# VH-VL binders against Ubiquitin carboxyl-terminal hydrolase 19 (USP19), part 22

Target 1, 103 residues: Ubiquitin carboxyl-terminal hydrolase 19 (USP19), of Homo sapiens (Human) (o94966r282to384)
Amino acid sequence: LAFVKNDSYEKGPDSVVVHVYVKEICRDTSRVLFREQDFTLIFQTRDGNFLRLHPGCGPHTTFRWQVKLRNLIEPEQCTFCFTASRIDICLRKRQSQRWGGLE
Short names: E, the ipSAE of ESMFold2; O, the ipSAE of OpenDDE; V2, 0.75 times the mean of E and O plus 0.25 times the DockQ between their complexes.

## First folded at step 10 (VH-VL; framework fv_reozalimab_arm2)

Design y5 (from x6 with heavy chain Y28R N31H, light chain Y54E; at its last look DockQ between E and O 0.28; V2 from the best seeds 0.00; counts 0 for: pae E 2.8 > 2)
Fold by OpenDDE, look of step 10:
Structure y5 (fold): chain C 103 residues (1-103), chain A 122 residues (1-122), chain B 110 residues (1-110)
Amino acid sequence: as target 1 above (103 residues)
Amino acid sequence: QVQLVQSGAEVKKPGSSVKVSCKASGYRFEHYAISWVRQAPGQGLEWMGGIIPIFGTANYAQKFQGRVTITADKSTSTAYMELSSLRSEDTAVYYCARTYEFGDSEYYFDYWGQGTTVTVSS
Amino acid sequence: QSVLTQPPSASGTPGQRVTISCSGSSSNIGSNYVNWYQQLPGTAPKLLIYDNNERPRGVPDRFSGSKSGTSASLAISGLQSEDEADYYCAAWDDSLSGYVFGGGIKLTVL
């Protein structure tokens, strides 16, 4: 996966929130895996705009977006949730420090 | 913290079936695969198969296809491994393990259950 | 017997550097990440190295992994008595569509 529209901000000293802008995510087949240095979003979507950017792919295509993080996280304290228009990923920092960016 | 707690030891007769449970906690159960690995006495590790609970689909080692069934109950965060037509060579410690599964290239077990001893003897 | 080949045993004295080898093929080590597991006597295996050379939290940096071609290696520097255990390499095998382990190596600390 070349690119996924996203932004992020630091929520207090201990968390980073990542917004992934993909609509119509299939909640039953999508997930986020967390490791100490990265997270991986695995998802399916019916988002026509997104799919048009990925020729040969369809609503049953499984996409993978792996992000290597600038700093370490606590994998088991990280969470994610789906909205109609995006995925919100909340990263728990291992150390209370400013990141200055996601990657 | 992530924990996998398995059911107790089993003693079975040849030809019977055994079903081992693995209760997971400390993480979102449905989104991480669970694999089963066994180890015969004095022998090495052998992968049996795995399941991703959210999908409900399991894959199996060819050696055990048709004889092993791996399931997951999302409501109880419990994975199961049922092995039928037991033989003496099935005597082993059976482990469940949380699996970082993400394509075929990245596949490993980062947390393990304590193991369940299954003894098959006449 | 095992798809991945490991020597059955190795030994070293405290403070030494020991290297454990793992030999595979293009369908496993050659194509996929290698992982290493440590199994202390009477315990469940523990993830030691993943993705060829990454250490999980809590694993000392004296443990390191490497991969080249169809072979992998686990290096243990500054060997300690607590390192006495069985060590298994593992990887996904494309041809078998399954996860495979090495036969395991018993490391003795003399």
Scores: ipSAE 0.846, ipTM 0.945, lowest interface PAE 0.6, mean pLDDT 95
Fold by ESMFold2, look of step 10:
Structure y5 (fold): chain C 103 residues (1-103), chain A 122 residues (1-122), chain B 110 residues (1-110)
Amino acid sequence: as target 1 above (103 residues)
Amino acid sequence: QVQLVQSGAEVKKPGSSVKVSCKASGYRFEHYAISWVRQAPGQGLEWMGGIIPIFGTANYAQKFQGRVTITADKSTSTAYMELSSLRSEDTAVYYCARTYEFGDSEYYFDYWGQGTTVTVSS
Amino acid sequence: QSVLTQPPSASGTPGQRVTISCSGSSSNIGSNYVNWYQQLPGTAPKLLIYDNNERPRGVPDRFSGSKSGTSASLAISGLQSEDEADYYCAAWDDSLSGYVFGGGIKLTVL
């Protein structure tokens, strides 16, 4: 599986926001799984530009992107939302503290 | 509190099959794999295989390939291991274990069921 | 024979430090994280050390793990009678595409 374009920032001492730039996400087959110190984005996309970067893949290919986090989160308090151009992920930190980075 | 509760002991005849259940609670069932590990009397631990419930794909140790079937029912948060063509050497305690896996190199069992004793005898 | 090699037994006296070894190969310990499991008599195994040297919550800091090349070790300092158990090393094996355990080592506290 391939790298997805992303950025992140800390939203105060309690949250980290991650933006993942994948267009035309298939909402009914895509999701984010949260664990104590990682998350996994599982997705399908119809974006031709993305698919050209992954030879042999198509709209029904399931892609996986996993990120090991710098610190612990509260999985049940984390959320995600799909938009037309990206996925917005909000991580709830277990400890109120500055991370200084996502990973 | 993560818990894995297994079905009760079984006494089986050679040539039959056994299906052991593993009911998970206290975590999001789809987010972790479930592995099956057995231990014959007086012997060590032996990994049989595992499944990631969200993908539905099981993998099996080469020794058990063709005799073991591992499944998961996401609606009941229950994993199953079925071992067919039983022989006396299959007498063992069978454990399910929640499996953390990440990338290509991390794989470990952080929570274990209580074990299910399967005895195979005539 | 087990893919990972452990001595069959070890012993120590209360208060001492004991080290338990585990030998593997490039396809398992050499490429993947090592984990350790403790099994008290009549009970299910429990995770003792993961990812070479990390302790789960509730495991005392007198347990420590390390890895060098294709070998790993578990050290127990301040040995206590309750540490009498079987100890297993384990890792994923790339060539077998499966998880492998050592044969287990019975630790006796004299």
Scores: ipSAE 0.407, ipTM 0.847, lowest interface PAE 2.8, mean pLDDT 91
ESMFold2 (binder alone), look of step 10: mean pLDDT 91; pTM 0.943

Design y6 (from x6 with heavy chain E30D I52T, light chain Y54E; at its last look DockQ between E and O 0.84; V2 from the best seeds 0.00; counts 0 for: pae E 4.9 > 2)
Fold by OpenDDE, look of step 10:
Structure y6 (fold): chain C 103 residues (1-103), chain A 122 residues (1-122), chain B 110 residues (1-110)
Amino acid sequence: as target 1 above (103 residues)
Amino acid sequence: QVQLVQSGAEVKKPGSSVKVSCKASGYYFDNYAISWVRQAPGQGLEWMGGITPIFGTANYAQKFQGRVTITADKSTSTAYMELSSLRSEDTAVYYCARTYEFGDSEYYFDYWGQGTTVTVSS
Amino acid sequence: QSVLTQPPSASGTPGQRVTISCSGSSSNIGSNYVNWYQQLPGTAPKLLIYDNNERPRGVPDRFSGSKSGTSASLAISGLQSEDEADYYCAAWDDSLSGYVFGGGIKLTVL
């Protein structure tokens, strides 16, 4: 997966929130894997706009978005949740420091 | 912290079945696969299969297909491994392990249970 | 009998550098990431190296992994007495559609 529309902001000194803008994500087949230096969003979606950007893909296609982070996180303290229009990923910083960006 | 706590030792007769449990804590259970690996006395590690709770589907090593059943209860954050038609060669320590899984290329076990000894004898 | 081949034993003295080899094929090491596990006597295995050369938290940098072709290697620098253990390489095997281990190598610290 080359690109997924996203933004991020630092929530206090110890967290970074990432918004991934994909609609109609299948909650039963989607997840986020966290490691110390990266996270990986694995998802399926029925979002027609998204799927049109990926010819040959459909609602049952599993997409992958891996982000190598510029700073370390605490994997087990990271969370994610689905909304109708996006995935919110909350990254717990290993150290309280300003990131200036995800990557 | 991540912990996998397995059920106690089992002594079984040949032909019977054994079901080992693995209770997970310290992380979102549904999100990560659980694999089962066994080790016969004085032998190496052998992968049996795994399950990703969020998907509900398990995959098995060819050697154990038809004889092993791996399940997961999301409500209790517990994974199970049932092995039927037990034989003496099944005597081993059985481990559950949290599995980082993305496709086939990235697959490893980052946290392990303490192991469950299963002894099969007449 | 193991799909991945490891020497059965290795030894070294404290402070030495030892290398443990792991040989596979195009369907496993040749195409997938290699992982390494350490198993101390009487304990469960522990992840030592993942994705060929990455160290989990808490694993000293004196442990390093490498992969080339269908072979992988675990290097232990500055060997310590507590490094005495069994070491297993592992990888997914495409042909078997399953995870495979090496036979394991017993490392003795003299």
Scores: ipSAE 0.797, ipTM 0.939, lowest interface PAE 0.8, mean pLDDT 95
Fold by ESMFold2, look of step 10:
Structure y6 (fold): chain C 103 residues (1-103), chain A 122 residues (1-122), chain B 110 residues (1-110)
Amino acid sequence: as target 1 above (103 residues)
Amino acid sequence: QVQLVQSGAEVKKPGSSVKVSCKASGYYFDNYAISWVRQAPGQGLEWMGGITPIFGTANYAQKFQGRVTITADKSTSTAYMELSSLRSEDTAVYYCARTYEFGDSEYYFDYWGQGTTVTVSS
Amino acid sequence: QSVLTQPPSASGTPGQRVTISCSGSSSNIGSNYVNWYQQLPGTAPKLLIYDNNERPRGVPDRFSGSKSGTSASLAISGLQSEDEADYYCAAWDDSLSGYVFGGGIKLTVL
């Protein structure tokens, strides 16, 4: 497990947006895997502040973070996007309902 | 709708090479790995290896190391498997499969291509 | 000889419960999740069970998986004629650094 700063919000009736705050993410080696009720963020980062929190790790270390979701999603309709300071993950809900929380 | 569409059947001579394509659609190609599994006539399933397209890294079953090359082209959402120095025992149906991979503990194939028959005969 | 051991065949009658076994070792089933694949005659394999006991969308709940130690089981309740197929167990093997399948078991519905 990695320690990752994150938040989330519901975007209309059909989606949840998750922001994961990791800087200097290596776009060519990082990805998100989606399943019916979880996602897994796999990433590398060059951010010195993040790496100092994880002794023995460096820019080539692969970090993994899995989140077990409160409700079901549609894996093929989920997306992710890397920005300069974070990863944005858009989860497509299977049923249009308020979750009241990510997990 | 997730689809993996493979190239057509091949008839090859011993000593030659074959390259099978697997075009993915209905999902974001970089989100999943692609594996290759073969099945000789009347026989069971045999894993050959796979590729993680976002990293461009491949792994291979020991049996095929040195004879198989697995690649992916992100721009066309297509994976390839090339098997060289073909022998008659390489006659099989070759499948590509979308792969969920998390560490070493979790590895499985949730969508499969239709299969490509490769026949090697003199 | 396959790394994972399955009996070569099994049979049952419609409505019956059938259990299909798979035996491995500490380097595969003992350390890693077991998955099951169904292959209907003349078709590509299909994922039936993943992570020991999870069903993908579209797989009926009469199919169930379980794991104990280095062995795994697939149970089919309410057996139907369309269940006639080959069934493969599979898992990652740490010592081989590769994915391994059982030899397959042909299920006949009489």
Scores: ipSAE 0.272, ipTM 0.822, lowest interface PAE 4.9, mean pLDDT 90
ESMFold2 (binder alone), look of step 10: mean pLDDT 93; pTM 0.957

Design y7 (from w2 with heavy chain T28R; at its last look DockQ between E and O 0.88; V2 from the best seeds 0.00; counts 0 for: pae E 2.2 > 2)
Fold by OpenDDE, look of step 10:
Structure y7 (fold): chain C 103 residues (1-103), chain A 122 residues (1-122), chain B 110 residues (1-110)
Amino acid sequence: as target 1 above (103 residues)
Amino acid sequence: QVQLVQSGAEVKKPGSSVKVSCKASGYRFESYAISWVRQAPGQGLEWMGGIDPIFGTANYAQKFQGRVTITADKSTSTAYMELSSLRSEDTAVYYCARTYEFGDSEYYFDYWGQGTTVTVSS
Amino acid sequence: QSVLTQPPSASGTPGQRVTISCSGSSSNIGSNYVNWYQQLPGTAPKLLIYSNNQRPSGVPDRFSGSKSGTSASLAISGLQSEDEADYYCAAWDDSLSGYVFGGGIKLTVL
């Protein structure tokens, strides 16, 4: 998976919030995996608009999106939650510093 | 703390198979691939293959294609390496290693098991 | 026999700066990150350098890595007796679709 629509902002000096815009995410089979240098979004979706962009894929296709981060995070302190239209990922910075961007 | 604990030493006859286990702990098992690297006595390191625990997809070195099978059990956080049609040249210490993978360009082993000695002799 | 080429041995005296070379090709070092592993006698390998020049936590800054073209180099400054070990360079190889190691170099501290 080359790209997923997203934006991000820094929430104070300690966190970065990432919004991943994919609708109808299957919460039971989707998750975000955090590592020190990156995170990986594993997900299934019924979003027809998204699936049309990926021929041969369907609602049971497991997609993987990896993002290399500009700075290190604390994997155990990172969180994510699903909404109807997006995934909200909260990244806990290892160092309290301004990133200037996600990647 | 990250730990990879491997199964004990094996002594095998030529033509038989060996299956080595690698239990991972101290991190979320799905977050990293597991690779297998072996080292014959007095020789260098040799990559055998790796597996992505998320999808269960394994990659193998061409040398071992068809003879090695790498699997992972997410429920037990354990990876396995089975090598068949053993020959004396397979006598080596076999290591599992946690593998950081980001595309093909970044690929490295940041934690290693203690190694499993496999001796193949008639 | 190894895809990546390393001298078989090197030596230095305590406090000396030693450089270990690793030669590859466009399909490995030329296109992918280089990693270095240290293997002390009778132990499992340890990640020493990753992504050309990055040090894992716990690795002193007297170890440094560099890459240029199809070659990589590991520099050890202020050589210490505990640095006596085998050192392996490694990288992914696009043509082989696999990970490759150098032959390893035995570093002796005199």
Scores: ipSAE 0.832, ipTM 0.947, lowest interface PAE 0.6, mean pLDDT 96
Fold by ESMFold2, look of step 10:
Structure y7 (fold): chain C 103 residues (1-103), chain A 122 residues (1-122), chain B 110 residues (1-110)
Amino acid sequence: as target 1 above (103 residues)
Amino acid sequence: QVQLVQSGAEVKKPGSSVKVSCKASGYRFESYAISWVRQAPGQGLEWMGGIDPIFGTANYAQKFQGRVTITADKSTSTAYMELSSLRSEDTAVYYCARTYEFGDSEYYFDYWGQGTTVTVSS
Amino acid sequence: QSVLTQPPSASGTPGQRVTISCSGSSSNIGSNYVNWYQQLPGTAPKLLIYSNNQRPSGVPDRFSGSKSGTSASLAISGLQSEDEADYYCAAWDDSLSGYVFGGGIKLTVL
C-alpha cells in the first residue's frame, strides 16, 4: 500500500486515537481489523486525488494499511468510525501506560 | 481460546481427491490467514499453501501447484484444503494453522489444528 | 532435501544447556525472520519462538532464539525430560515465494 496521511494522540493512559485522512471511503467495504499489537485498515475510496497517487488503481481497488504498534492493545475493545474526511480509530491499551508514540 | 478443529480421518484410493475442513473459533476469522502443512509418517513438516480470508486469495507451494485448492468461508469461519490426484506418497497428517502475517518478512503459525490423517491405499 | 539444514538429532541430560542450529541462505534466514516449532510425540506442532527471539505466551524463558547472518540457533537452558521432542526451524523464502521448514531435529533427554 501507498502512503496514507495520518496522525495520532494518546487519550490518557488507556487509549490511543488514530486519524487516517481518506475521503470518500466506501463504508460498506471498508473496515479495521485489530490484533494484539497491530491493526490493518482495509478500504476502498472514490477520492480522485487519492487514486491519482496510485496509478492502475480505481474505486474497485482494495487498499491495505497495516501498522505495528508500540505496545499491546485489547482487540475486542478497539473501535473505529468514519467521518466525512477521515477514519477515527480508537485503540484500547492492554496496560495503562503512556506510549510516547504510535509505532 | 483460539481453536482450530479439523475434520476426521480419511482413507482414499489413488487418483481420488480429499477435502479437509478447518473450523476456526476464538478470534476474528478475517484477521489471520490459514495455512496447510502436512507431515508424512516419520518425516518432517511441509508447507502446502495458505489463504487470506479477506481477499479469498490463496498461494501454494510450487510442489502442490495444480493439485491443491485452498478456500475459506467467512460465514462459517472455516477453511478447506482439497488435494487431487492422490498418490500413496500423499499419505500424511494434514494440519491447518492460523498464520500471522505482517509486512514482507513476518510469517508464522501461532495456533495449529489437531491434524487430519489421510491414508492413500490401493 | 530441506532448504533449511538442521542436524538430525541431538541429546543432553537434565539441567544442561543445549543449542540447536539451523542453516539457511540469504533468500530465507538472511532476509526474513526465523521461527521455531516444537512437536511433542503424537501431537501437533506448537509455536516455540517467533521473529528470531520472541516467545509466545506460555513458553518458558529457558527457550531462547538467535540469528546471525544466514544461520539461527535455538538454545534450551535447564534441559528437562519433557523437552524431548522434534524441533523445526522455519522461515519465509523470497526466492521460492513460500514457507520453508528445516528437516527437524530429534532432541533426546537422557
Scores: ipSAE 0.522, ipTM 0.873, lowest interface PAE 2.2, mean pLDDT 91
ESMFold2 (binder alone), look of step 10: mean pLDDT 93; pTM 0.955

Design y8 (from w2 with heavy chain T28F; at its last look DockQ between E and O 0.86; V2 from the best seeds 0.00; counts 0 for: pae E 2.6 > 2)
Fold by OpenDDE, look of step 10:
Structure y8 (fold): chain C 103 residues (1-103), chain A 122 residues (1-122), chain B 110 residues (1-110)
Amino acid sequence: as target 1 above (103 residues)
Amino acid sequence: QVQLVQSGAEVKKPGSSVKVSCKASGYFFESYAISWVRQAPGQGLEWMGGIDPIFGTANYAQKFQGRVTITADKSTSTAYMELSSLRSEDTAVYYCARTYEFGDSEYYFDYWGQGTTVTVSS
Amino acid sequence: QSVLTQPPSASGTPGQRVTISCSGSSSNIGSNYVNWYQQLPGTAPKLLIYSNNQRPSGVPDRFSGSKSGTSASLAISGLQSEDEADYYCAAWDDSLSGYVFGGGIKLTVL
């Protein structure tokens, strides 16, 4: 998976919030995996607009999106939640510093 | 703390198969691939293959293609390496290693098991 | 026989700076990150350097890695007796679709 529509902002000196815009995410089979240097979004979606951009894929296709982070995070303190239209990922910075960007 | 604990030493006859296990702990198992690397006595390190626990997809070195099978059990956080048609040249210490993978450009082993000695002799 | 080429042995005295070379090709070192592993006698390998020049936590800064073209180098400053070990360079190889190691170099501290 080359690209997923997203934006991010720094929430204070300790966190970065990432919004991943994919609709109709299957919460039961989707998740975010956190490592020190990156995170990985594993997901299935019924979003027709998204699936049309990925020929040969369907609602049962498992997609993987990896993002290399500008700075290190604390994997165990990171969280994610699903909404109807997006995935909200909260990254806990290992160091309280300004990132200036996600990647 | 991250730990990879491998199964015990094996003594096998030529033509038989060996299956080595690698139990991972101290991290979320799906977050990292597991690779297998072996080392014959007095020789260097040799990559055999790796597996992505998320998809269960394994990659193998060409040398071992068709003879090695790498699997992973997410429920037990355990990876396995089975090598068939054993020959004396397969006598080696076999290591599992937690594998950081980001595309093909970044690929490295940041934690290693203690190793499993496999001896193949008639 | 190894895809990546390393001298078989090197030596140095305590406090000395030692450099270990690793030669590859465009399909491995030339296009992918280089990693270095240290293997003390009778032990499992340990990640020493990753992504050309990054040190894992716990690895002292007297170890440094560099890469140029199709070659990589591991530098050990202030050589200590506990540095006596085998050192392996490694990288992904695009042409082989697999991970490759150097032949390893035995470093002796005199």
Scores: ipSAE 0.841, ipTM 0.949, lowest interface PAE 0.6, mean pLDDT 96
Fold by ESMFold2, look of step 10:
Structure y8 (fold): chain C 103 residues (1-103), chain A 122 residues (1-122), chain B 110 residues (1-110)
Amino acid sequence: as target 1 above (103 residues)
Amino acid sequence: QVQLVQSGAEVKKPGSSVKVSCKASGYFFESYAISWVRQAPGQGLEWMGGIDPIFGTANYAQKFQGRVTITADKSTSTAYMELSSLRSEDTAVYYCARTYEFGDSEYYFDYWGQGTTVTVSS
Amino acid sequence: QSVLTQPPSASGTPGQRVTISCSGSSSNIGSNYVNWYQQLPGTAPKLLIYSNNQRPSGVPDRFSGSKSGTSASLAISGLQSEDEADYYCAAWDDSLSGYVFGGGIKLTVL
């Protein structure tokens, strides 16, 4: 899968927030899976602009975006939600520390 | 605490089939694949195939293609391996293993079931 | 036969350093990460080393892995009697589209 537009910031010593900019996410088929040092966003989208960047893909295509994290997280305490224009992911750090970056 | 608990030992006749279960607990079942590895008495380890529970897609070692079926039931966090047309050479211990996959270069088994002995004899 | 080649056995005495080799090809070890599994007598295998040289939690630092070209090595320093086991190297093989193991090596601690 091609580059997925995103940014992130540290929310205090205990959390990292990741924004993933994909519109028209299909909520019923999209989710985030958390592991101890990575997460996987699984999604489908109807956004024509996104699909135009990925020839051969359509609204039925399942996209997978994996990110290896700089430090450990607590998978059970991580959350995600969908907004009108993006996915918001909240990572709970296992150790209170500054990461200085997502990956 | 990650655990993989397999079904009990089986004694089978040649030509029959066996279905071994692998119940996972202590982690998000959909976050990892499950692979099946067998070991004949006194022999080494042999990968049979695995399943991605997200997409329900299985892949198989070429040797077992057409004889093995690997499935997963997300509602019970259980994977299954069914081997058909059994022969005496299929006598082995069958392990399930949680499979870590990341990108195109990382693939390994970090937790293993206790093993299920399948004996095929007349 | 095994796709990856390991010597059938090795031995050492407590405190020694032992190196276990694994030979493959460009389609497996040459292109993909090498993992090592330990199998104690009568038990299931356990992950010992992953991604060439990484140790899972609980594996002592006297176990180390490395690879060069199409070959890999597992080193055990400060050998202990509890290290007596079978050791398997493993990797994904691109040409077979499958996971392959070495034949295993029986390590005895004298």
Scores: ipSAE 0.447, ipTM 0.858, lowest interface PAE 2.6, mean pLDDT 91
ESMFold2 (binder alone), look of step 10: mean pLDDT 93; pTM 0.955

